# Ledger of designs, part 16: VH-VL binders against q6nml5

Target 1, 200 residues: q6nml5
Amino acid sequence: MFSEVEMARDVAICAKHLNGQSPHQPILCRLLQDLIHEKACREHGFYLGITALKSIGNNKNNNIDNENNHQAKILTFPVSFTCRTFLPARGDILQGTVKKVLWNGAFIRSGPLRYAYLSLLKMPHYHYVHSPLSEDEKPHFQKDDLSKIAVGVVVRFQVLAVRFKERPHKRRNDYYVLATLEGNGSFGPISLTGSDEPYM
Short names: E, the ipSAE of ESMFold2; O, the ipSAE of OpenDDE; V2, 0.75 times the mean of E and O plus 0.25 times the DockQ between their complexes.

## First folded at step 4 (VH-VL)

Design b18 (framework fv_olinvacimab; at its last look DockQ between E and O 0.68; V2 from the best seeds 0.00; counts 0 for: pae E 3.7 > 2)
Fold by OpenDDE, look of step 5:
Structure b18 (fold): chain C 200 residues (1-200), chain A 122 residues (1-122), chain B 107 residues (1-107)
Amino acid sequence: as target 1 above (200 residues)
Amino acid sequence: QMQLVQSGAEVKKPGASVKLSCKASGYTFTDYYMHWVRQAPGQRLEWMGEINPSGGSTNYNEKFKSRVTITVDKSASTAYMELSSLRSEDTAVYYCARGEYLEWYSGDFDYWGQGTLVTVSS
Amino acid sequence: NFMLTQPPSVSVSPGKTARITCRGDNIGSYSVHWYQQRPGQAPVLVMYYDSDRPSGIPERFSGSNSGNTATLTISGVEAGDEADYYCQVWDSSSDHVFGTGTKVTVL
């Protein structure tokens, strides 16, 4: 589920951003931006944060030193670092907040996971309840014991399947999860004591 | 760089068949559904069907189910759409579009071909 | 059959806000996606899962979906935003359904 992995990336920065200073901070900032933008990879899962910067290599580009045009140059540094990652896997037990109720299931957000889908087919004994007469009455799934899966409800679920998706262009990568409440009865809505605010 | 490149324009007579192609590149062909969507002149987009390139399973719009056949050649990363018994109403631009492949949920179309005009006239 | 209804046209002045609605019975219980289609071009995804914006799509674009209406909102409209816009949902019984389309004209 959670791991700390060693990674290597080439980081490109504009020379003008150095302003005669060490490239350490600009490189780190750019690296963070790249990871945030990418969000996830197939191998390691979601990037949660850089835990250590291990090394910065020398500029890989054969740039001609020109004092007059230094600011227009792009410098590329090989960077070694460690990163904390979250890789959802089949069998994982997670909890998240229902963000949307659909006619056939619900989307749950759990940490960096935005698209955990809980199918109605994977919620034993739940049925869809819809009130078309009032916009204030939001659709939800209801069990015989009156338990409800509605927007804002925190749900404990098990990961049944995982899909990694690379988005086109510069769209962030993402993981999709099929969630299930099937099991020994430990899955489902979690009763919140105190605050009704869902856990993120 | 991802892209979907479709075959060229077609002119057909009523009753004939047309087979269009859509070549995918820049991504793993079998990881996404391929859809076909058409648009008659001045009309809205109309979904025709989809194929899972991995297993070859298809789903069709009921409107076209009797006349449309969607296939793939995995080795060529190419999807095909054949429409038979053409009629004048089939005159349209036909698009292939990549769709999110989730067994439990079908999502958006995030990449589109350039379109292929099919003209059906006597 | 599941139907999605859009206004045929929306006119907006530059810099103003355009709102494109997509109406369907209980559409709030669906995930709505939006496509922009400029004249003579293929559609382009501009919003997915109601309110998620693809990279490259300006922040001026936003989406919402509740009750019987999904809405694509374009703030600070520019000339380049002039296009046809289509909403789309997936339904197990109706498969993929597109809206009737809305022509946005920038005055």
Scores: ipSAE 0.619, ipTM 0.837, lowest interface PAE 0.8, mean pLDDT 90
Fold by ESMFold2, look of step 5:
Structure b18 (fold): chain C 200 residues (1-200), chain A 122 residues (1-122), chain B 107 residues (1-107)
Amino acid sequence: as target 1 above (200 residues)
Amino acid sequence: QMQLVQSGAEVKKPGASVKLSCKASGYTFTDYYMHWVRQAPGQRLEWMGEINPSGGSTNYNEKFKSRVTITVDKSASTAYMELSSLRSEDTAVYYCARGEYLEWYSGDFDYWGQGTLVTVSS
Amino acid sequence: NFMLTQPPSVSVSPGKTARITCRGDNIGSYSVHWYQQRPGQAPVLVMYYDSDRPSGIPERFSGSNSGNTATLTISGVEAGDEADYYCQVWDSSSDHVFGTGTKVTVL
């Protein structure tokens, strides 16, 4: 689930951003941008934040003095740091807010996990309700005891499966989760207030 | 980097068969469905069928079901589509496209091959 | 068989907004995906799950889906946006259905 892990990255920065300045702040800013863009990795899950900067090594290419004639160069620094992460796993019990209701299921957001899919087949005793003739009756899933799952409802669910997906363009990664309400009767809607933080 | 590289253009007579290939690289071949989609000149895209490479199970558009066969060679990371009993209206560009597992309700095609032109004429 | 209807063409001046509609019965209960296709090229995914952008697609592309209409919106239209655009859903019969297509012309 949540972890704090030691990681290393080669951080590339334009030499003009180091002219007359310490390399630590520009390197940290670039590292943060790189992690936000990547979003997640297969080994550790979602990046939640850098907790400590452990070391910045020498430029891998060369020991370069910063002068005006170096403004167009790209410098690469090995950086070691610790990072707080969240890796969803099968069996995890999470809660999140329903973001979309489909005819056959719902998408739930739980913190950085935007794509937790809850299929209607995994919602025992629920059925789909939608009337296109009524502006007051938004699409939802209804259980026989009048519990409902609709946009904005917080749902407690169990993770059945986890899929890591690497997007084809820049390495912006994501996780998809298959959710279930089957088994434990404590799964299902718990409030209208969403939680963006995953729970164990 | 991810690539879907398709076989070259084909010219066929009516009644013949064609077998097209789509070689995948840069990702785990068995983790994604492979789809075949065609486009006749000036027409919209038309889904033909899909295969789950890990188990080989297929699902076909009913329009093509009697004439289409989709297969894979897992060791070569290659999908194939064979269309039999060709007619002039089968003249089209044929694409392979990578899709998500349907049980996860993705349904989008996030990567496409370059396309293969098949011309059917007598 | 689920049908998706798009206007055949949309003309937009550079810098203005193009709105490409995709109409289907109760399409708001499906996830809609959008593709851009330039002449002689393969389609490229530009929007998925109604309103999510793949990495590398500019923020001026946006999407919405409710009721019987999904819409792809391109603000600040550039000449490079001139292409055919297709919507697509996975329907209840396990088929993938594409819309009729919209040619966007930048004049």
Scores: ipSAE 0.303, ipTM 0.711, lowest interface PAE 3.7, mean pLDDT 84
Fold by ESMFold2-Fast, scan of step 4:
Structure b18 (fold): chain C 200 residues (1-200), chain A 122 residues (1-122), chain B 107 residues (1-107)
Amino acid sequence: as target 1 above (200 residues)
Amino acid sequence: QMQLVQSGAEVKKPGASVKLSCKASGYTFTDYYMHWVRQAPGQRLEWMGEINPSGGSTNYNEKFKSRVTITVDKSASTAYMELSSLRSEDTAVYYCARGEYLEWYSGDFDYWGQGTLVTVSS
Amino acid sequence: NFMLTQPPSVSVSPGKTARITCRGDNIGSYSVHWYQQRPGQAPVLVMYYDSDRPSGIPERFSGSNSGNTATLTISGVEAGDEADYYCQVWDSSSDHVFGTGTKVTVL
């Protein structure tokens, strides 16, 4: 689920980084860095990009930040902006590239979603091939028609479950998805190259 | 702020049982597994078992399965590990640790308690 | 029974690169996590899912995992990196298995 939503954040920036310039661009840069670090929120999903700045309020002074270095004064600005977001939801049909093959499934990356887990239990007719003596040399999943799910293969899948993991105290938030190939014959590998990762 | 606070050191005789506690705060207790890991002096980390606080389901390392019981008190956000039939080889620091829970995959131990020393001596 | 073998010790000079290996049969088909333990302290997660770094862990820490060997790499080693390091996986028996541990000494 793609959305464009209005958000508000207090943006903290060191006074020395302003250097008498308009605060617009430095504040936007810091806001972007903050959103990249946070990565996602529970309500709106992954932050994909800032689409517009609506307003920047007045500086909120903080005189407590510096006991030893007067140059480290922090200024905070209330910012209202619009942001394009992606919130994975049950039933979504996504495409992504297999990034890792495990003994019991695969991790697929779809845009900002790095942990879409496709369980072997959700790959009808596939079986795990461990360290094949074939030309591939890498572990993969294969079915009788020789179709394979291996690192680099692009897979079309459906979302079965979504979990938001809040990483408290300086860790980044993330979304984890359980994927399935069940229920639709078009699910599974969609490319022989796997070199291009389409959007949803 | 997140904390895992463990009970104090224990001294036990061979054949006794010990029950350790691990109190969690600063996160939703039922959203993560709780693991117990021990380390004998100068030895490696050794996983003992895990519990899902939401449902109370447990999984134990086969080495300890006959002697270990892990439980939770959801109202107190506290996990317990009881080890019975203690031997001198059970002398170790015992840690609780929070584990990632995805229902379909088990991951890393991102936060650890301070550890509890259990000494078994006659 | 799945086993993860690490070298008992690694010595490295300040500013150089330390490489800590974790060997296991087909370990590349598992996700590897790494912990740092200083004397008298609880372990600290320093790397997860092979190559993802927790916030607060310096960028000089990196990880890889392929075939039978996972590696934790510490570039620009500092004195504060002296510690025991342990790899860990969730194995096919649904057990969490720790490596034998490696003591990193900065000489």
Scores: ipSAE 0.623, ipTM 0.815, lowest interface PAE 1.5, mean pLDDT 86
ESMFold2 (binder alone), look of step 5: mean pLDDT 91; pTM 0.934

Design b19 (framework fv_olinvacimab; at its last look DockQ between E and O 0.76; V2 from the best seeds 0.00; counts 0 for: pae E 9.4 > 2)
Fold by OpenDDE, look of step 5:
Structure b19 (fold): chain C 200 residues (1-200), chain A 122 residues (1-122), chain B 107 residues (1-107)
Amino acid sequence: as target 1 above (200 residues)
Amino acid sequence: QMQLVQSGAEVKKPGASVKLSCKASGYTFTDYYMHWVRQAPGQRLEWMGEINPSGGSTNYNEKFKSRVTITVDKSASTAYMELSSLRSEDTAVYYCARGEYFDLYSGDFDYWGQGTLVTVSS
Amino acid sequence: NFMLTQPPSVSVSPGKTARITCRGDNIGSYSVHWYQQRPGQAPVLVMYYDSDRPSGIPERFSGSNSGNTATLTISGVEAGDEADYYCQVWDSSSDHVFGTGTKVTVL
């Protein structure tokens, strides 16, 4: 589920951002921005944060004509670092907040995971409740014991399947998860308050 | 470099059949559903059907179910759509589109082919 | 059959805001996706799951969905935004359903 992995990336920064200082901070900032933009990879899952900067190599760009207008140049540094990651896998037990109730299921957010889908077919004994005549009652799924799965409810679920969505053109990757409440009764709505804000 | 490249324009007589192709590249072909969507001149988009390249399972719009067949060649990362018993009303641009199903029952189409014009005329 | 109804056309001046509606019975209980189609081109996904933007889509584009109406909002409209826009949902009885389409004209 959670891991710390060693990674290597080329980081490009504008020379004007150095202002004669060490490139460490600008490189770190750019690296973080790149990881946030990329969001995830198939191998490691979601990037949660950099835990250590291991090394910064020398600038890969050898431009001799840089003497008079150095601030307009882009510098590229090879960077080695460690990163905390979250990789959802089948069988994982997660908690998340219901963000949307659909006619056939619900979307749950859990940390960096924004697309955990809980199908009605995967929540035994629940039925969809919707009254178009009621303005105050929101659509939800309800169990015989009056347990409800509605927007804002925290749900404990098990990961049934995982799908990595790669978007190579824009470097915006994501994970989709199929969630289930099937089991020994330990899954479902819980009385837990918390934040479902994504890490990145 | 994701891309869906479709076969060229077709001209057919009423009653004939047409088979279009859609070659996928830049992603794992079997990880996503392939859909076919058509658009008659000046009309809205119309979903025809889908195929799961992994297992070959298909779902069709009821309107076309009796006339449409969607297949794949995994080795070539290519999807096909065959429409039989063509009518003048079948004149349209036909698109292949990558979609996500994955038991979400709410799939979007994130990549589209360039489209193939099929003209049916006597 | 599940049906999605859009206004045939929306006219907007450059820099202003365009709102494209997609109406359907209890559409708020669906995930709505939006596509942009410029003349002679294939559709392009511009919004998915009501309000999520694909990479490369400007922040000027936003989406909402509640009740019987989903809305695609384009702020700061540019000439390049002139296109047909389609909403789309998945329904168990009708499979993938597209809206009637809206032609956005930038005046």
Scores: ipSAE 0.584, ipTM 0.822, lowest interface PAE 0.8, mean pLDDT 89
Fold by ESMFold2, look of step 5:
Structure b19 (fold): chain C 200 residues (1-200), chain A 122 residues (1-122), chain B 107 residues (1-107)
Amino acid sequence: as target 1 above (200 residues)
Amino acid sequence: QMQLVQSGAEVKKPGASVKLSCKASGYTFTDYYMHWVRQAPGQRLEWMGEINPSGGSTNYNEKFKSRVTITVDKSASTAYMELSSLRSEDTAVYYCARGEYFDLYSGDFDYWGQGTLVTVSS
Amino acid sequence: NFMLTQPPSVSVSPGKTARITCRGDNIGSYSVHWYQQRPGQAPVLVMYYDSDRPSGIPERFSGSNSGNTATLTISGVEAGDEADYYCQVWDSSSDHVFGTGTKVTVL
């Protein structure tokens, strides 16, 4: 689900990167870098972009009170902002591009979601096809002459399950998704203009 | 801080059993499978089995299935592996490792315990 | 019966490139993961899903997987890269299978 949410972060900046004149630009730049590195959170999903700054609070004076000018000083600013996010959820209907075909399924990428797994058991009436001797026919799943799932194919699928992968020490997170083509949503390979676009 | 801390080295005689522990911290224990992998001297790594801590379901390598039991204590965030009817060829370092996957979803082992040496000798 | 075969050793000079192969029948249809094991240490994941690098692993580590061969490539080899390296897949019998291992020696 796409949302705009209110968030807060303590943003740490080396004092030498501030000129004292207008600190909000370096603070915003660092905040963006921090969110890009973190990628996602459990509450709101993937970060897509900051939409507004609400406030930048007073410096919390990290290391500047007790140190000489010859040492690196870290200033910490509490920042409130709004952020556009995407949280994958069970039941979501997504489109993505097949990036790898395995004998038992495929990995699909849909925008920031890099790991959507579509099991062959969730592909009604498809079978695995691989002819390693021909090299003219790459591994794929085939249903009929018009329904082929191979690397580069855009697939419409439903989210069956979601797992948040947490790396708290590195503050870099991800999501894994189990995909299905089962059901009444007309799921499967599609051909649309802009086939490399994420359709979330 | 994410850690898998294993119990200490064991010396056993043939025919005995050993029960090793692996205490997890720094993540939600029930969100990931726990695996046990061993390595005999000079040999490759060998997968022994896995457990889903949330439901307690297990899957074992056929080579060990009759002798291995993997369990968890969810409240202590601890996994256990018991290997019975020990033989001298069971002398190895035994690792616990965290796995990331859904069922039918191939995964890697992203965090490993420090390993526990089990020596089986007459 | 699925087997993953690696060369027993690879020697490489500092600053050069080491290529560690992992051969298996149709291994390109599997996701291949790679582990580094230094003497007396537990394995450390250095590559997953063929070519994705965990956080903290240098960019000089890269991977590929197609046909019957997966390859871990370490460019700009440093003395600290001297270790055993193992490939791993999930096979069709629900087992996790490790390769035979490759000792990388930095001369």
Scores: ipSAE 0.006, ipTM 0.584, lowest interface PAE 9.4, mean pLDDT 83
Fold by ESMFold2-Fast, scan of step 4:
Structure b19 (fold): chain C 200 residues (1-200), chain A 122 residues (1-122), chain B 107 residues (1-107)
Amino acid sequence: as target 1 above (200 residues)
Amino acid sequence: QMQLVQSGAEVKKPGASVKLSCKASGYTFTDYYMHWVRQAPGQRLEWMGEINPSGGSTNYNEKFKSRVTITVDKSASTAYMELSSLRSEDTAVYYCARGEYFDLYSGDFDYWGQGTLVTVSS
Amino acid sequence: NFMLTQPPSVSVSPGKTARITCRGDNIGSYSVHWYQQRPGQAPVLVMYYDSDRPSGIPERFSGSNSGNTATLTISGVEAGDEADYYCQVWDSSSDHVFGTGTKVTVL
């Protein structure tokens, strides 16, 4: 689900980066960098973009990182803003491109969601096909009707389960999703004979 | 900050058992698998097994299955690995490591403990 | 029993490119993760899911995985890159398998 949500963050910025510029520009830039690095939060999902800046409060504190460099003072500003987010949830129908075929399933990318895993156990009537002898065809999954799930193929799938992951180094988060093709005949590869717009 | 702190070095005789601990902090203990990996001096890394702290389910490397037991104390955010019937070949540094998982897939080990040296000598 | 074979050593001059291979039957059908281990230290994740970098790992580290060979590539090699490197996969037995390891020497 896509949403627009109001958020508040404390933005830390070196005082020397404020010299010669409007205070709002470098603070907004640092906030954007912080959100891109963090990638996602548990409450709202992936950060897609800042849609409005509501307020920038007064500096909360003053710290000097090095007494030998008086210009290395760190300032912290409370910022309120509106952000467009994407939070995957069970039951969501998503569209994405197969990026990797494994012996037991495939990884699909859907917008900022890089790890949607579609298990072979959740691909009814598909079977794994190795690269054939004397052919340039790579490993893939195939159904009796010749439908293929292979690298580069766009697949419509449903979210079965969602996991939020916190990476330890410098707080970088992610979401991992289990995908399924069960329960609906429209799930699976999207026809390439016509123009199908992505849903994500 | 995220941290895995392991118990101190152990010296054991052949035939004894050893139980090592790995205390996690700075993240939700039940959201990740805990793995145990060993490395004999100057040798390669060798995976021993894993546990899902949420349910207590385990999976062991066939080589160690008869001798290894991995458990957790959820209230203490601590994982344990007990290895029985020790041999001289079990002399190694033993690491705990946080593992990514989501139901039908198991991924990378993104954070590691400092390691515990176990020496087996007669 | 699945086996991942790495060359025991790779020597590279500063500023040049080091390529560390990990060979396994049909390894391209597995996700490969890479760890760096400096002497006396615990391993550190430097590449995951074939080609994704953890935060804090420089862009000069890259990865690929196709057919029977996965490769960790370190461009513009620095003295601090000298370490042992291990590949790792989750195999068809649902076990985690580490490669034989490669010592990268700079100079």
Scores: ipSAE 0.667, ipTM 0.837, lowest interface PAE 1.4, mean pLDDT 86
ESMFold2 (binder alone), look of step 5: mean pLDDT 91; pTM 0.932

Design b20 (framework fv_olinvacimab)
Fold by ESMFold2-Fast, scan of step 4:
Structure b20 (fold): chain C 200 residues (1-200), chain A 122 residues (1-122), chain B 107 residues (1-107)
Amino acid sequence: as target 1 above (200 residues)
Amino acid sequence: QMQLVQSGAEVKKPGASVKLSCKASGYTFTDYYMHWVRQAPGQRLEWMGEINPSGGSTNYNEKFKSRVTITVDKSASTAYMELSSLRSEDTAVYYCARGEYYELWSGDFDYWGQGTLVTVSS
Amino acid sequence: NFMLTQPPSVSVSPGKTARITCRGDNIGSYSVHWYQQRPGQAPVLVMYYDSDRPSGIPERFSGSNSGNTATLTISGVEAGDEADYYCQVWDSSSDHVFGTGTKVTVL
């Protein structure tokens, strides 16, 4: 699920932001911003954090004319680093918080994964409640024992399928997951006995 | 890089059939559904149907189900939409669009072709 | 069948805020996506899953969805925002349903 992988990226940074005495710090900060923007890659999943900086190479040859604004000249540096990643995979057991209830299922957020979809067809014994009895309740899913899957509820689920999503312009990727409560009695709403859950 | 390129404009007579193409590039063709959406001049967008390029399974809007057929050529990364028994009301711009669907869940149409004008004249 | 009703037109002055509503029974239990269509062009996704913006869409675009009404809000309207806007959902029959469309005129 979690991995630490070596990877390389070209980091573009404005020359005016380079510190003459500590040039690597601005480059590392820009790399971090680029990874946060990109979110995820197909090979390694979500970027969780840079764990080590291995090398920063020399400025790459840039054939694009950036001389119009000398203060805004762009330099490109190859950076090699290690990164902790999270790649969702079929069979993974995850915990997350319900963020949206639809007529046919719910979206669960688990750490960096925003789109884990739990279909009503994969919630054994649950049914949709459109018109809650209480004015304080929103639409939700409920079992005969009154257990709820509603916005704010933490759910333990298994990953049934994983899809990588590439957006057409500017690199901003994501992962979509189909979730299921089938096959294990421990799946479904949970009560946390402490705040020691590192994966949520 | 990611592109959906549609075939050129068509002029047809009432009662004829038309077959439009949509060639995808820049992404894995089988990872996304392909949808067909039409728009008559000055009218709303109207969903016609979808295909899963991986298996070839289709789902059609009931309004068009008797006349529309959507197919794919996986090796060419191309989707096709054939509409039969054309009427003047079928004069419209026809779009293909990339969509997300995971059997139990459907998403947005994030990439659209440029559209193909089909004119049915009498 | 399931219908998404939008006002036919919204007129707004440059720099002001346009609000485009999409009404459907219990639409808050659906994920709503929004498309902008400028004259003679293909639709462009401008909002997805109620309130998420695609990369390249400015922050002045925002969305909400609750109860029977979803709303696309465009703050600081510019002349280039003049277009037709369509909401869209995947409904319970597995059909994709577009709204009736709203023509935003910047005057």
Scores: ipSAE 0.568, ipTM 0.811, lowest interface PAE 2.0, mean pLDDT 86

Design b21 (framework fv_olinvacimab)
Fold by ESMFold2-Fast, scan of step 4:
Structure b21 (fold): chain C 200 residues (1-200), chain A 123 residues (1-123), chain B 107 residues (1-107)
Amino acid sequence: as target 1 above (200 residues)
Amino acid sequence: QMQLVQSGAEVKKPGASVKLSCKASGYTFTDYYMHWVRQAPGQRLEWMGEINPSGGSTNYNEKFKSRVTITVDKSASTAYMELSSLRSEDTAVYYCARGEYIEVWYSGDFDYWGQGTLVTVSS
Amino acid sequence: NFMLTQPPSVSVSPGKTARITCRGDNIGSYSVHWYQQRPGQAPVLVMYYDSDRPSGIPERFSGSNSGNTATLTISGVEAGDEADYYCQVWDSSSDHVFGTGTKVTVL
């Protein structure tokens, strides 16, 4: 599920942001910005954040050596760091918020995981409510005890299967996860008001 | 880089059968469903069926189920669609399209399409 | 016999907003995908899972889906947006269903 992996990349920093200070903070900010745009990969999953800077090498000047351009100099540092990753795997127990109710199941978001699909076939004792009694009420799944799985509800579930798909002409690579509420009484709705991005 | 290349135009007589091909490249063929969708001149898109190249399982639109057969050649990354007992109303452009899926419980969007094959039944 | 009904045509002036509706019983409980088709060309995916946009599709395209109506909205319409548009859902009784199609004309 969660892991730490060592990574290396060159980080470009504007010289004016250093002011004679350590480049650690500017480098961390740039790496974090880069990480939120890093596509998930099959081997490591989603990149969540930087856990440590391991080393910062000597700067590499990539600007034209003109006296009139010294103030706009970009410095490039080779950086080695560790990154926390999230790779969904069969058997993982996750929490997520229901984002979409379909006639046959629901899509749940858990952190960067956008497509955790919980089939009605994997919701013991739930049934689909097609025509809500109130105009205010959206379609949902309901048990006889009136417990609901509806948009905005936080659900604890187990991962049954994981599919990684590279999407060259889409913005993101995606993980598709099959979720289940079967096998453990603690699975199901946790809170009617829960966090938008809970995960273990 | 992904490409779906379909076979060339066909002209058939009523009662004949036609077999069209769709060759995939630039992605792992078995990771996506392959769909067949047709469009008669001036008409809407109409889904005909799908195949999971990994297992070979198929699902067909009931309208075509008695006449349509979808198959794959995994080694050639090619999908085929055969339509039998052709009628004049089968004159259409036939498309193959790549579809995402989540096991047997959900089938998603058609994110890449072939160029289409015109099938004309009589003149 | 699940059906998705779209208006046959929508006319819009350049720079204005076009709204293309897709009506189906409880369509808000389906994921809706949208395709653009220019004459003589294959369809192109322009919106998926109600409101997600593929790479290369401008931010002027947005989507929504609730109740009995899904909508593809094109703001700041350009001449190049003139095309036929189709909605599509997966429905287990009919499998994949396309809408009746809407011809968008930019006048």
Scores: ipSAE 0.535, ipTM 0.773, lowest interface PAE 2.1, mean pLDDT 84

